# Ledger of designs, part 21: VHH binders against Putative glutamate--cysteine ligase 2

Target 1, 372 residues: Putative glutamate--cysteine ligase 2, of Gloeobacter violaceus (q7ni89)
Amino acid sequence: MTIPFQSSTAPTLGVEMELQIIDPATGNLTPRGPELVTFCEEHPEVGLVVKPELVQATIEINTGICKDVAQVERDLTTQLTLLRSVCRERGVSFLSAGTHPFARWRERRYTQTPRYRALVDKHVWTARRMQIYGLHVHVGMPDGDTAIQVINQITQYAPMLLALSANSPFWEGDDTGLDSCRTKVFENLSSAGLPFRFENWEGYENLINVLLETGSIGSQREIWWDIRPHSDFGTIEVRICDATRTLAEVLALTALVQCLAVYFRRLYENGEEIRLLHPGIIRENKWRACRWGLEGELIDPLTLKGVPTRKLIEQTVGEMQSLAAELGCSAYLAAIPAILASGNGATRQRRIYSQSRSLVAVVADLEAGLAT

## First folded at step 5 (VHH)

Design t07 (from a1 with S102L D110S E111A; framework vhh_7aqx_2)
Fold by ESMFold2-Fast, scan of step 5:
Structure t07 (fold): chain B 372 residues (1-372), chain A 125 residues (1-125)
Amino acid sequence: as target 1 above (372 residues)
Amino acid sequence: QVQLQESGGGLVQAGGSLRLSCTTSGRTFSTYAFSWFRQAPGEEREFVGAISWSGGRTDYADSVKGRFTISRDNAKNTFYLQMNSLKTEDTAVYYCAADKYLFGYYTSPSAYDYWGQGTQVTVSS
């Protein structure tokens, strides 16, 4: 069967932030997500729209369909301001990070929807440990063939996005040694990790139809790839990024993703031949980004030589300057040099822990990152 | 696939200025990075300068840095080498080249598959 793709001729944006609800007295996760979802459903006049997630201590806020990064900033600022007010009235707070530094998986409560019950039943042990949080960026595509080609090309740069966004060095109170332990936990799901490479939309349809017909998935929403097509929205969805501490980081990553998507779309439309890395090399780069974040080396997708991750990001951001000006996102992309200078979220969390010897202090700093 | 043609070469006196143009044809110009190389008699082709696909990065050989400027005009499918304060040692055949890679350029001539025919620049004393 065919899978219809809803066309977006312009490179529109949508952003989804997964947020952790915490008890401000302890800094630990609290299963108050369902209360917030129910309140927002019963009070649409408030204008706050939150979506439930698998873990009850998790909610998701979303933008509408945005023309540019400035509109993403306006939408997210509005939603975060409303969320802060609603949370204060209920004696809870929230933060953004790829994992919670000390919360324990066995203490989690799970959202009781048919979709999430099916996910836990299917994936059992792996689903029960999905106490992880991401940043998802959608970019509009004109058709499925273009979406597939853009995904193939952006996948070479997914490790760079992971290195910039890494914000999950701690798991259940332990330093994992990884800048992003989130990505390794996520990879345990059967349909997670780097996407498969397809020649066109028909190749994607053929795989999805087999998985649907064999009962392997109930819907396309069970394809958890780091970058996936979203046929109902007419987008590609970049899911590789950890949830970052600040809105400025969200907007910088959104700007970079939009620039990359538009750049690779234009290459495809122009019939340009570019080199695609062997999947094994992309997997190696994802590991390097996960393990060392900004500190290591990535294999340069153009030269096939090891280069410092920071230098590859500097080069890529430099190459995007004229396109960022055209898309109106130069100011947002300009935040990336500060991230390179200061280190990513994992570097910051480890610094605070080394100074304080307190993961409660790490949580307090993360919470402060979204303060109005 | 891209095709390249240089123009603007000629005779100029030391201390003078000259602007070389490289006009491209074929697929869209805006996705290619471009470089200038030169070759003096009896020498190998040497790197002069490069401009990335976005125009956001430029680089120059030490011998020309501060004197030469590379630029591009995507509307005209043309890129340029503005040469100021010319010296007799700048005398060479100048070649434009298109980098088949998106974000990078190489200073080695062997990395380039697309070349112009060359244009002679002679700087008199």
Scores: ipSAE 0.000, ipTM 0.282, lowest interface PAE 13.8, mean pLDDT 85

Design t08 (from a1 with Y101T S102Y F103L D110S E111A; framework vhh_7aqx_2)
Fold by ESMFold2-Fast, scan of step 5:
Structure t08 (fold): chain B 372 residues (1-372), chain A 125 residues (1-125)
Amino acid sequence: as target 1 above (372 residues)
Amino acid sequence: QVQLQESGGGLVQAGGSLRLSCTTSGRTFSTYAFSWFRQAPGEEREFVGAISWSGGRTDYADSVKGRFTISRDNAKNTFYLQMNSLKTEDTAVYYCAADKTYLGYYTSPSAYDYWGQGTQVTVSS
């Protein structure tokens, strides 16, 4: 079977934020996501659009199709403001982080849709631990072949995006030692982790057809790669990032992803040949980013030597300056040096815990990150 | 495809300065990383320095760090190697090289497909 790709000639943006619904009295997760979804569906005049997720304490907010990062900022600011109002009226709050610092997986409640019920039934032990939250960035692509080539290139940069976004050091009250324990929990699902390398769209179609015919997946929606094509939206979708504490971090990551996607798209369209790293090197870098975040070293794709992660990110951001100016996102990309200086979300969470000795205080700080 | 033309070589006294230029095609300049290599008689070509396509990343061989500076002028489709505090050991034929790399460079000569003609630099004691 052929899989049609809905063309997007401009590098448009779409951003999805997975948010944790919490009880402000305890700081713990509360299964009130379905209530919020139902309210928004029954009251379209409010203008808030919320999608359900696997865990009932999780919701997703989304932008529309945006031409640039400034429009992403406007869309997300509007949705977050409306969500805050709706949550306040219901005595609940929300936060953004790759995991909840102390919520226990045994106490989770699952959204009762056929799709989510099937996921829990199929993956059992692994699905029962899917109390994790990400940031997803879509960038428009003109066709499937371009999408595949851009994914091949961006995958080499996925570890830097993970290091920058890491915001999940705690699991069920324990410091995991990882900056992003989210990524290791997610990798336990089938069809998760780094994407496979394909020469073109036909190669991707061939794999998906085998997985569909063998009952290994029910749809392309069950391909949970860190970066995947989205044929219905005509995009590539970068999924490796942890959900970050603040909107400013979301916008900075969106700017970097758009710059990288446009840069690699132009190289492909110009017939430029760039050598791809061995998959083993990319996997090693992903582990390093997961374990040490910004504090470690990544293997430099050009020299094949260890380089401080901060330096490699700084150099990459430096290379994107002219393109960021062209795309109108220079101000957002300029936020990255400040993130490098202050540390990622995992560093902040550990600092708050060290000072307060309280994971409730960590949750309160995360909640404050999306307050207006 | 890519044409590289070097200039600025010559004879100079130890402790002196010299600036090498390498002029490239305008169409390839924005997407190419540029490097300088040198080769002394009877030796292999060795890496000297590199600059990425945006100019945001530069690197140098340990033997020249602090003395040599690489830069580019996109309006002139030219990149430069400013050589200060020259030593007799810097005597070599200097080659400019270009490759379709973007966020970095290669230090191995075999990674480059496009080379200039070479320019002789002689440093006398």
Scores: ipSAE 0.000, ipTM 0.275, lowest interface PAE 14.3, mean pLDDT 85

Design t11 (from p09e with G53Y S57E Y103F; framework vhh_etentamig_d1)
Fold by ESMFold2-Fast, scan of step 5:
Structure t11 (fold): chain B 372 residues (1-372), chain A 121 residues (1-121)
Amino acid sequence: as target 1 above (372 residues)
Amino acid sequence: EVQLLESGGGLVQPGGSLRLSCAASGFTFGSYAMSWVRQAPGKGPEWVSGISYSGGETYYADSVKGRFTISRDNSKNTLYLQMNSLRAEDTAVYYCAKYRSPFEGYTFDYRGQGTLVTVSS
């Protein structure tokens, strides 16, 4: 059947932040997400809107439909400020990171909804290990064909976005050796990882219809690709990023994603030549970004040689300067050089741990990242 | 078009009182929950207080409980915030905010220009 795509003629933005609810006394995850969701549903006058997630220690906050990154900043600042007040009143706190440094999956409670119950039944062992947290950025697209073409191009930049956002070096108390262990845990789901390449929207429809008709998925929401189209919102949804420690990092990544989406949309609309890397090279670059973050090398799309990840990011940000000025997000994109200088979230977590020898101190530092 | 116009701010001494007002137009005021949000210089917005559409339920941030009172007059499309025992920490621009449905997401797109409250000796 035909999957209708809601038109978004402007490159509007939507951002979703998955947040970890913690007990401030221990720094460990606490299953109080459902309590916060229920409070917000029963008290709409507070103006805080939180969504439940699979793990009860997880909630999601979302922006509305935003015209630019400045509006995303206003929406998220408002929701985070309200969440801080509500959490303080209840003796809990929260943080943003791709994983919790020492929480154990066996100790987690799962949200008891039909959808989440079906997810656990379907994925069993793999679903039970999904204590992972992402940053999702939506960008409006005018139609499905444009969405597919933009996704094909942004997929080549997914490793760069992962390197910048990596914030999950620890798993159940152990240093994984990865800057983003989140992405490797996530890849264990049957419909996760890098998206398939399609020629057009019809190609996407054909795959989804087969999966729906065979009972392989219950809805398009069970397609967990790193970048996917969202037909109901009329967007592409970039899901590759780890949940980052600070709002400034969220806004910088949002600015870069909007610039990339508009840049590739214009190339497509102008009929310009679009070069695509072999999927195997993109997969290798995703591994490199996962393993070494900003300290590694990515395979350059033009030369097919290894080059420092930092240099490719500097070049890409440089190429986006004019477009960022046009979109009004130059100030946000300008935060990326600071991230390159200071390191990503994984670098920071390892630095805190090396100084303190305490994962509780790492959690406290992550918590402080959203305190102001 | 939705419009919110805050007023009543000003300079006040510590321990003093101010009453803020928000005049709403362009929507059915009595059908929406309303909030007060403040933003101190150099800081992000902080939710202060909320009130149900009927005025039957009110909620407050711990930082203002017992000192601030939110109220509304649906016949005048006006929201109020009575602020007593003001402290230097209450210095901020105060915004009136309309709660949107979960399907629209909650944002402060409907926030007005705000009204500045300065608590200083």
Scores: ipSAE 0.000, ipTM 0.215, lowest interface PAE 17.5, mean pLDDT 84

Design t12 (from p09e with S54K S101T P102L; framework vhh_etentamig_d1)
Fold by ESMFold2-Fast, scan of step 5:
Structure t12 (fold): chain B 372 residues (1-372), chain A 121 residues (1-121)
Amino acid sequence: as target 1 above (372 residues)
Amino acid sequence: EVQLLESGGGLVQPGGSLRLSCAASGFTFGSYAMSWVRQAPGKGPEWVSGISGKGGSTYYADSVKGRFTISRDNSKNTLYLQMNSLRAEDTAVYYCAKYRTLYEGYTFDYRGQGTLVTVSS
């Protein structure tokens, strides 16, 4: 069966932010997501649209289809400002991080929709531990074949994106030792992790049709790969990133993702090929990024030797400078050197904890990241 | 093509009043909730007020409640914001905004430069 791909000739952007609703008195998650969703549905004149997530303390805000990173900034700034006002009136707050530092999965309340009930029924133990939060970036593609080829190439940069975005060092009050424990929790779902390589859209269709026909998935939405095609939106969707503390980090990652997507699209359109790493090497690099974030080494695709992760990111950002100027996102991409200098979200959370000895202080710092 | 044209801004003294207008075209105006959003120099956008498609419900940010009144005339495809008891902190570019459709995602659609309101003596 043919899966239609909705064309986007321009590299348009869409961004989804998964946010944690917290009780400001305790810093813990509070199951007030359904209340916020209902308010927004009953009051469209406010202009805030909040989507429910599996855990009732989680909500998602989204951009529309944006021409460039500046439009993403406008959309997200508007939605975050509205959300802040609505939450303040209700005595709740919110933050962005890959996990909550001390919330316990056994205390969660789950959204009671048919889709989420089916997810819990299918994945059971694994689904009940999905107290994790990501940043998803969509980039428009002209067709499915291009989408598949761009995914094949950009997947080699997924470890760098994970290292930059890592913001989940704590789980249920414990330091996990990982910069992103989110990604390891997520990998426990049956169709999560790094995507498979396909030659073309037909190869992708063949796999999805088998999974649909066997009842293995109910829809393409149950393919939770780190990077996946999105046929209904005509995009590739980059899902590897942890939810980051600040909007500036969201916009910097969005800029880098758009640059990488356009860069690899042009290589494909020009008949050029970049060397593809063995999937085992990409998997190892993803582990290294998860474990050590920016402090580790990734395996260099040319030499097959360890190279500092920071150096590979610096080189990649340097290579994207002219394209960023063309796409109008240079100012946003320029935030990445500051992340490299200061460390990622996991580094910051550990710093706050070492200074305060309080995970409530870590939550307060994360909350402050979206306060303005 | 959706087009929103804001007007009515200007220089006003503290305690003064202004009425902003937004002329809308390219969509079925009365079928969409509308909002006013402002952006002060050096600050992010702030939602100010919203009104339902038929005008039956209105909502306001705490910072403007009791001072501003949102209204609409669906026969003229026009949105209004009556601003009374203006303060220096009301100085901003004011944009009118509508929701995008489900196919476009959920965001405000800004057209043009907005209208500048400066409250200063």
Scores: ipSAE 0.000, ipTM 0.419, lowest interface PAE 11.7, mean pLDDT 86

Design t13 (from p09 with S31R N52T Y103W; framework vhh_7pa5_2)
Fold by ESMFold2-Fast, scan of step 5:
Structure t13 (fold): chain B 372 residues (1-372), chain A 121 residues (1-121)
Amino acid sequence: as target 1 above (372 residues)
Amino acid sequence: QVQLVESGGGMVQPGGSLRLSCAASGFTFGRYAMSWVRRAPGKGPEWVSTITSGGGSTSYADSVKGRFTISRDNAKNTLYLQMNSLKPEDTALYYCAKYRSPWEGYTFDYWGQGTQVTVSS
């Protein structure tokens, strides 16, 4: 009946990076994830913590609970450094991107756990195409009601986060025409996409209890919304972002997410008027971000007019400057103008492909992004 | 401090061969994918070839595929480009390159001084 929410008074951070394990001889995905997980379980003294994912060529690295973006940087730098050493010794490498440019779903091996077996059995055709990779950012919340209200507001900005992070223009060797084909593949799962709007935590509990009682989900872990509450961690979890090529992009997005979460939490706590877009407008903006990334226009939440996506991001980042200084993440947020100037990951992948006509060159560039 | 020094260029007849070398210092060479990029007179930079940090996977521009071979020696911090069946169209200044920032687009962190390759009859 009642879903308890673990309180986090401070806006703490947790970051999860889904990574692709590749064979350096071919640039293709390799099912060596279980080997890496086993190493970490057998050698806890190394300090590398790797979680398995549905596809055996996929792993996840995580931060601990961090007080600020600088601690996220330290945690991820440590994990990436250790992962590089372990992978090098085993003759494999890794990269970060929303999809692999040329790997084929039919050639994949799946992690053999009860949870993942159930996922494949339930979703069959759609689950077998889940070769997609995201960046997940957790921000601490004091209670479920606050989490729901912050999610309602930050969801208006999910398309902006998607546009900045888009890094999945290719699928099985083809240019999809989308900056993020990852998000469209993910939407094929029954409990994915933009979250529903709730008035409070009780509204969320009522839906989840129905889904649990009807056997529609086995746990809250099967709610794969673009932004969801995480009652066990006491956070909101922003899942809309593609896995980005570099750590610096991860940190810039983490800074923006923390700023947005704290900004909307303060509006709610101060009893200020909250204005919410029609869900149809948010859905349209998510499509625009998916299709054109930083190019084209989003519908401005304040004016309801189309405005250049880059301009809307510039304005939002500008509004966050004082808060970023307070949270100690100004240097990380300052990386966003460079993304706007150079384009997102999809723009970079298409540029490399246009010059080289080689998806192996695209993979090599993605690999170079985490080589430090 | 980051230094890339190219060598091995020269003048050859069409159908000839050259081997280019790039000596790298000031960074952990074996952790970076490395590329060869060339610039012909009056043209913008053209990507030629890339090799992954692990040294196994390679890629080539269609214009050089089957004729050029990229390789690396991580113990010696050296990148190579073996160029066979050279054509007049291969005439360019050849640069060794590594990546700096993902957000600079298809931009290289550092290019060396380059080594001139001239293919003429």
Scores: ipSAE 0.000, ipTM 0.121, lowest interface PAE 22.0, mean pLDDT 84

Design t14 (framework vhh_7b18_3)
Fold by ESMFold2-Fast, scan of step 5:
Structure t14 (fold): chain B 372 residues (1-372), chain A 120 residues (1-120)
Amino acid sequence: as target 1 above (372 residues)
Amino acid sequence: QVQLVETGGGLVQPGGSLRLSCAASGFTFSRYAMGWARQVPGKGLEWVSYISSGGSTEYQDSVKGRFTISRDNAKSTVYLQMNSLKPEDTAVYYCARGRTLYEGYPFDYWGQGTQVTVSS
């Protein structure tokens, strides 16, 4: 069957933030997500919109369709401000990180919806470990063929985005040794990880139709790739990023993603040659970003030699300066050098732990990160 | 209880103009994105235009440059100014409240719709 693609000529933005609901007295996850969702559904006049997630201690806030990063900032600031008020009134708080530093998977409580029950039934052991949190960035595309070509190119930059966003060094109280253990937990799902390379939208349709017809997926929503097309909204959806501690990091990553999407869209529209790395090299770079974050080396697409991750990011940001000016996001992209200087979320979490010897202190620092 | 009430539809000749209005109630209008979708005979439902809570706008390619979406938060009303109308614009136009959510459908509440007919 044909999968229609909604069109957008402008590179519009949508951002989804997965947030952890915590008990401020203990710093641990609390299964109060369904309560918050129900409140928002019963009180639309408040203007706060939250989506339930698989784990009951998780909610998602989202922007509408935004013209630029400044509008993403306004939408998210509004939703975060409302969420903080609602949470304070109910004696709970929230934070953003790829994993919770000490919450145990055996203690999770799952949302009791048909969709989530089916997910647990299908994936069993792997689904029960899905206590992970991401940042998703949507960029509007004019058609499915363009979306596929842009995804092919941005997939080569997924390791850089992972290195910048990594914010999940702890799992069940243990330092995993990884900057993003979130991405390894996520890869346990049958349709997760780096996307397959397609020549065009028809190639993507052919795979999805087989998976739908065989009952392997109930919808395109069950394709958990690090970057995927979203036909209903006419976007590409970048899902590789860990949930980051601060709004400033969300906005910086959103700016970089929009710049990359527009850059590769223009190359494709102009008929310019698209340089593609072997999937094995991209997979190796994703592992390197996961393991060492900003501290490691990535394989340089041009020389095929190891180069410091920070240098490749600096070069990429430098190349995006003109596009950032055109898109009105220069100020947001300018936050990336500060991230490179200070380290990513994993570096910060390890620093707080080394100073305090307390994962409760790490949680408190993460919670403070979304203060306006 | 969320309610969206459209007005301003009608019959117009090709090249003409119409302004649709949508009066919203039952929620804090200023905090929600609003949009317009249309059901074209034989083509199904399609998104037309979107305006964020902050006032940024986006349009479907076929109406870009001809249609303008706007909002008046004091009146809890969203508007669609339609210029240079074509026979292909003939549809039932629905006002919709935008979701802040991309994992699913982009709108969560619709009005009853208003008919726009463009013919000679």
Scores: ipSAE 0.000, ipTM 0.144, lowest interface PAE 18.5, mean pLDDT 84

Design t15 (framework vhh_7aqx_2)
Fold by ESMFold2-Fast, scan of step 5:
Order: structure tokens, then sequence, then C-alpha cells
Structure t15 (fold): chain B 372 residues (1-372), chain A 124 residues (1-124)
């Protein structure tokens, strides 16, 4: 079967934020996602659009097709403002983080749609532990071959995005020792983790057709790779990032992803030689980013030597300055130095816990990140 | 709720033309992306064509490219599949599908609305 790819000639953006619905009295997850989804579907005049997720305490908000990061900011600001109002009226709140610091997976209620029931039935134990939340960034691509080539290159920088976005150090009340335990929980699903390397779109089609024909997946939507092509939208979809505490972090990561995607697309279109790291090196860097976040070392794609993660990020951001100016996202990219100075979300969560000795206080701080 | 209903199926001779219609309900028709799929007896359901919410992007399976055209009429809450130069291999039940997305991006639940299907039979 040929898988058609919808063309997006401009590097348009789409952003998806997975949000946790909480009871403000306890700080714990509350299964009120379906109520919010139903309200928004029944009241389109409000202008708030929320999507259901596997866990009933989770919803997703999305942008439309945006030309630049400024439009992403406008779309998300509008949706978050409306969501705050709707939630306040219902006595609930929400936050953004890769995991909930103390919620128990055994207490979850799962969204009762055929697709989500099938996911739990197929993956059983692994799916039942999917209390994890991400930030997904789509970038438009002109065709499938270009999408595959850009994914091959961005995959080498996925550990850097993970280190910047890491925001999941706690699991069921315990400090995991990881900056992103989210990514390790997610990797337990089949067809999750780093994407396979393909030479072209036909190679991707061949794998997907085998998985569809054998009943291994019901659709391309069940390919949970950290970065995947999205044929229906004509994009690459970067899924490696933890859900971050603040909108400023979402926008900074979106700016970096757009810059990287356009940079590697132009290298490919200009026929320039594209050097690919061994998959084992990329996997090692992903582990390092997961374990130590910004504090460790990554293997530099250009020199093949260990370098401080912060230094590699500084260099990459520096390399993107002229492209960011062209794309109109310089101000958003400029937020990355502040993240490097302050630490990522995992660093912040551990700091709040160290000071308060309370995971309820950690939840309150996360909630404050999307306030007003 | 959104419901999709196909019409325009039937018997047609090879080399002929047929136009399928899919009528939908809902105040947000102009924000939906739409697709056509088909299923021949004993075969898997296969993609035929798609049109984005804005109408600015269309896509087709290689087997129908140049012969089929997908279009939409927002005033009538209807989208179409114009089928030209029909072949016996085009014989199948044709299904229309809609993505509920109001803004062009959604969760991995695109195409969560489906019609019941309409039979197209192409005779030699």
Amino acid sequence: as target 1 above (372 residues)
Amino acid sequence: QVQLQESGGGLVQAGGSLRLSCTTSGRTFSKYAFSWFRQAPGEEREFVGAISWSGGRTDYADSVKGRFTISRDNAKNTFYLQMNSLKTEDTAVYYCAADRSLYGYTLPSAYDYWGQGTQVTVSS
C-alpha cells in the first residue's frame, strides 16, 4: 500500500500540550477530562477546543496550523486563558509536567473509547502505567522523502531537546533519580522510543504496511516514536519533549525545533552531505539526557567527543541565530539561556521538594507555571 | 455529534465516470478534513483521497491519481469524489471519513467519523 503524504511547502507549526487535571484541594489527579471535553464539544461558541487522552485526568490542547512561533504563542495563550476560566468555574485546576509527582497508576481511570480500550488490552501492564505527558511539535514538510531525511538528522539532536524539557523526576511519590522518567515509561510500549532510520519514504511505507497487514498496529497513529512522520498533516512530529511547566519553555522548544527542521531540510534540498551518528551513540545520548538532564555530557555529533550538555546546547543555539532571525523566532530562542542558567523542570521540582519536603508544594509550583 | 452519509454509488461501465457525495452534519463542516477510503471483497480498507480543512491540500493514492478528484462545498456541507476513467479494479465499497479537528491538528484520532459505505461496481 502507498501511504500518501500531504504536502506542506512552508515550515508551518502545530503544537500539542498534554495537561493534567488536578483537584486543587489535594493536588492529586482527578478524572474530569471527559467532563471538560463534553462541555467544549457542546459549547463551540466558547472557542475552547480540548481533546481526550488515554487517562481521564488528562486533556490535550492544540494550536491550528501556524506560520511562526508568534502565532503558536497567540493560539496557546487564547486556549490556556479559556481553559483557566472553564476549570475555575468547575473547581478544578491543571498543570503541565512529564509525570505527576505522587499520583498512583493503580488509581487511574482510562478514557472509554474503542481506540484507548484496544491500547490497554494490547499493552496491558505497560499501558496501565501511561501516566505520562508530552509536548508535541509539528513542522510542515513538502514530501515524505524530505520528512524522513529531516527526521534522521533531528533524531541526533533529540537528546538535547529531552535534556532541555526534562520535567519528570518523581514517580508515585518517589524520586526516580532520572530527570525524565517519562521517557523510560513510554519506551515500554511497542513501537516507542527512537525512530528507525530509513533511506526514504518507501522504506517507512514498507515497515508500516507489514505492521498494518499483520494486525500489529491499527493505524500509523500507534507508532509512538520520539520523532515520527505524520502523513495526514504533511509534517514531522517531534514527541521527545516532556510537558514543560511554562508556556515560555514550550515556545522556546518550538523555536528550536522549527530552526533544526528548516536547517536540515535546506541541507537535504541543497544536496549537502548529511552525516549520521551510529544509532548506539544516539541511544547513549538519550540515556545521558534522561539520567542527568542538563548536568551531564553528550557525545558531540561533529567531534564524537563528550562535551557538557549545556555547552553543546549553547553552540547549537548559536548556530541557529541567523535562521531564527529569518523565521522570526529569535526572541523565543533567546529564552534557552535562562533555562540553562536555572536548570530544567526536574531541577526545579527537586529544589521545591528540598525546600518544602512536600510533593503537594511541587504540584502547586507546577500549577503556578500556567497561572493567569 | 457528526454523521457522514455517502451517496452516488452504483453500477458503471469501464471507462465511465461516477461522482460520490458525502453529506455531513455539524456547524463546523468548514473546519473538518475529509477522506475517501475503499474496500474490495477480501481486501483491506485502502486510502483513496483526502482534502484538508481549508481545501488547500489534496492527496491521492497512486492507483487513482490523475483519474479521481476530491473536492468540497462548504455551503452544502458536502464533499465529493469525482471518479473518471473507471477500471474494473475500482470495484469496492467506498467509505467517507472526517477528522473532527477544528484547527487542522488533533490527537492520533484523526478520522474518528465514518460513513456506512456505498457500493461501486465497474463492469467490463
Scores: ipSAE 0.000, ipTM 0.116, lowest interface PAE 20.8, mean pLDDT 84

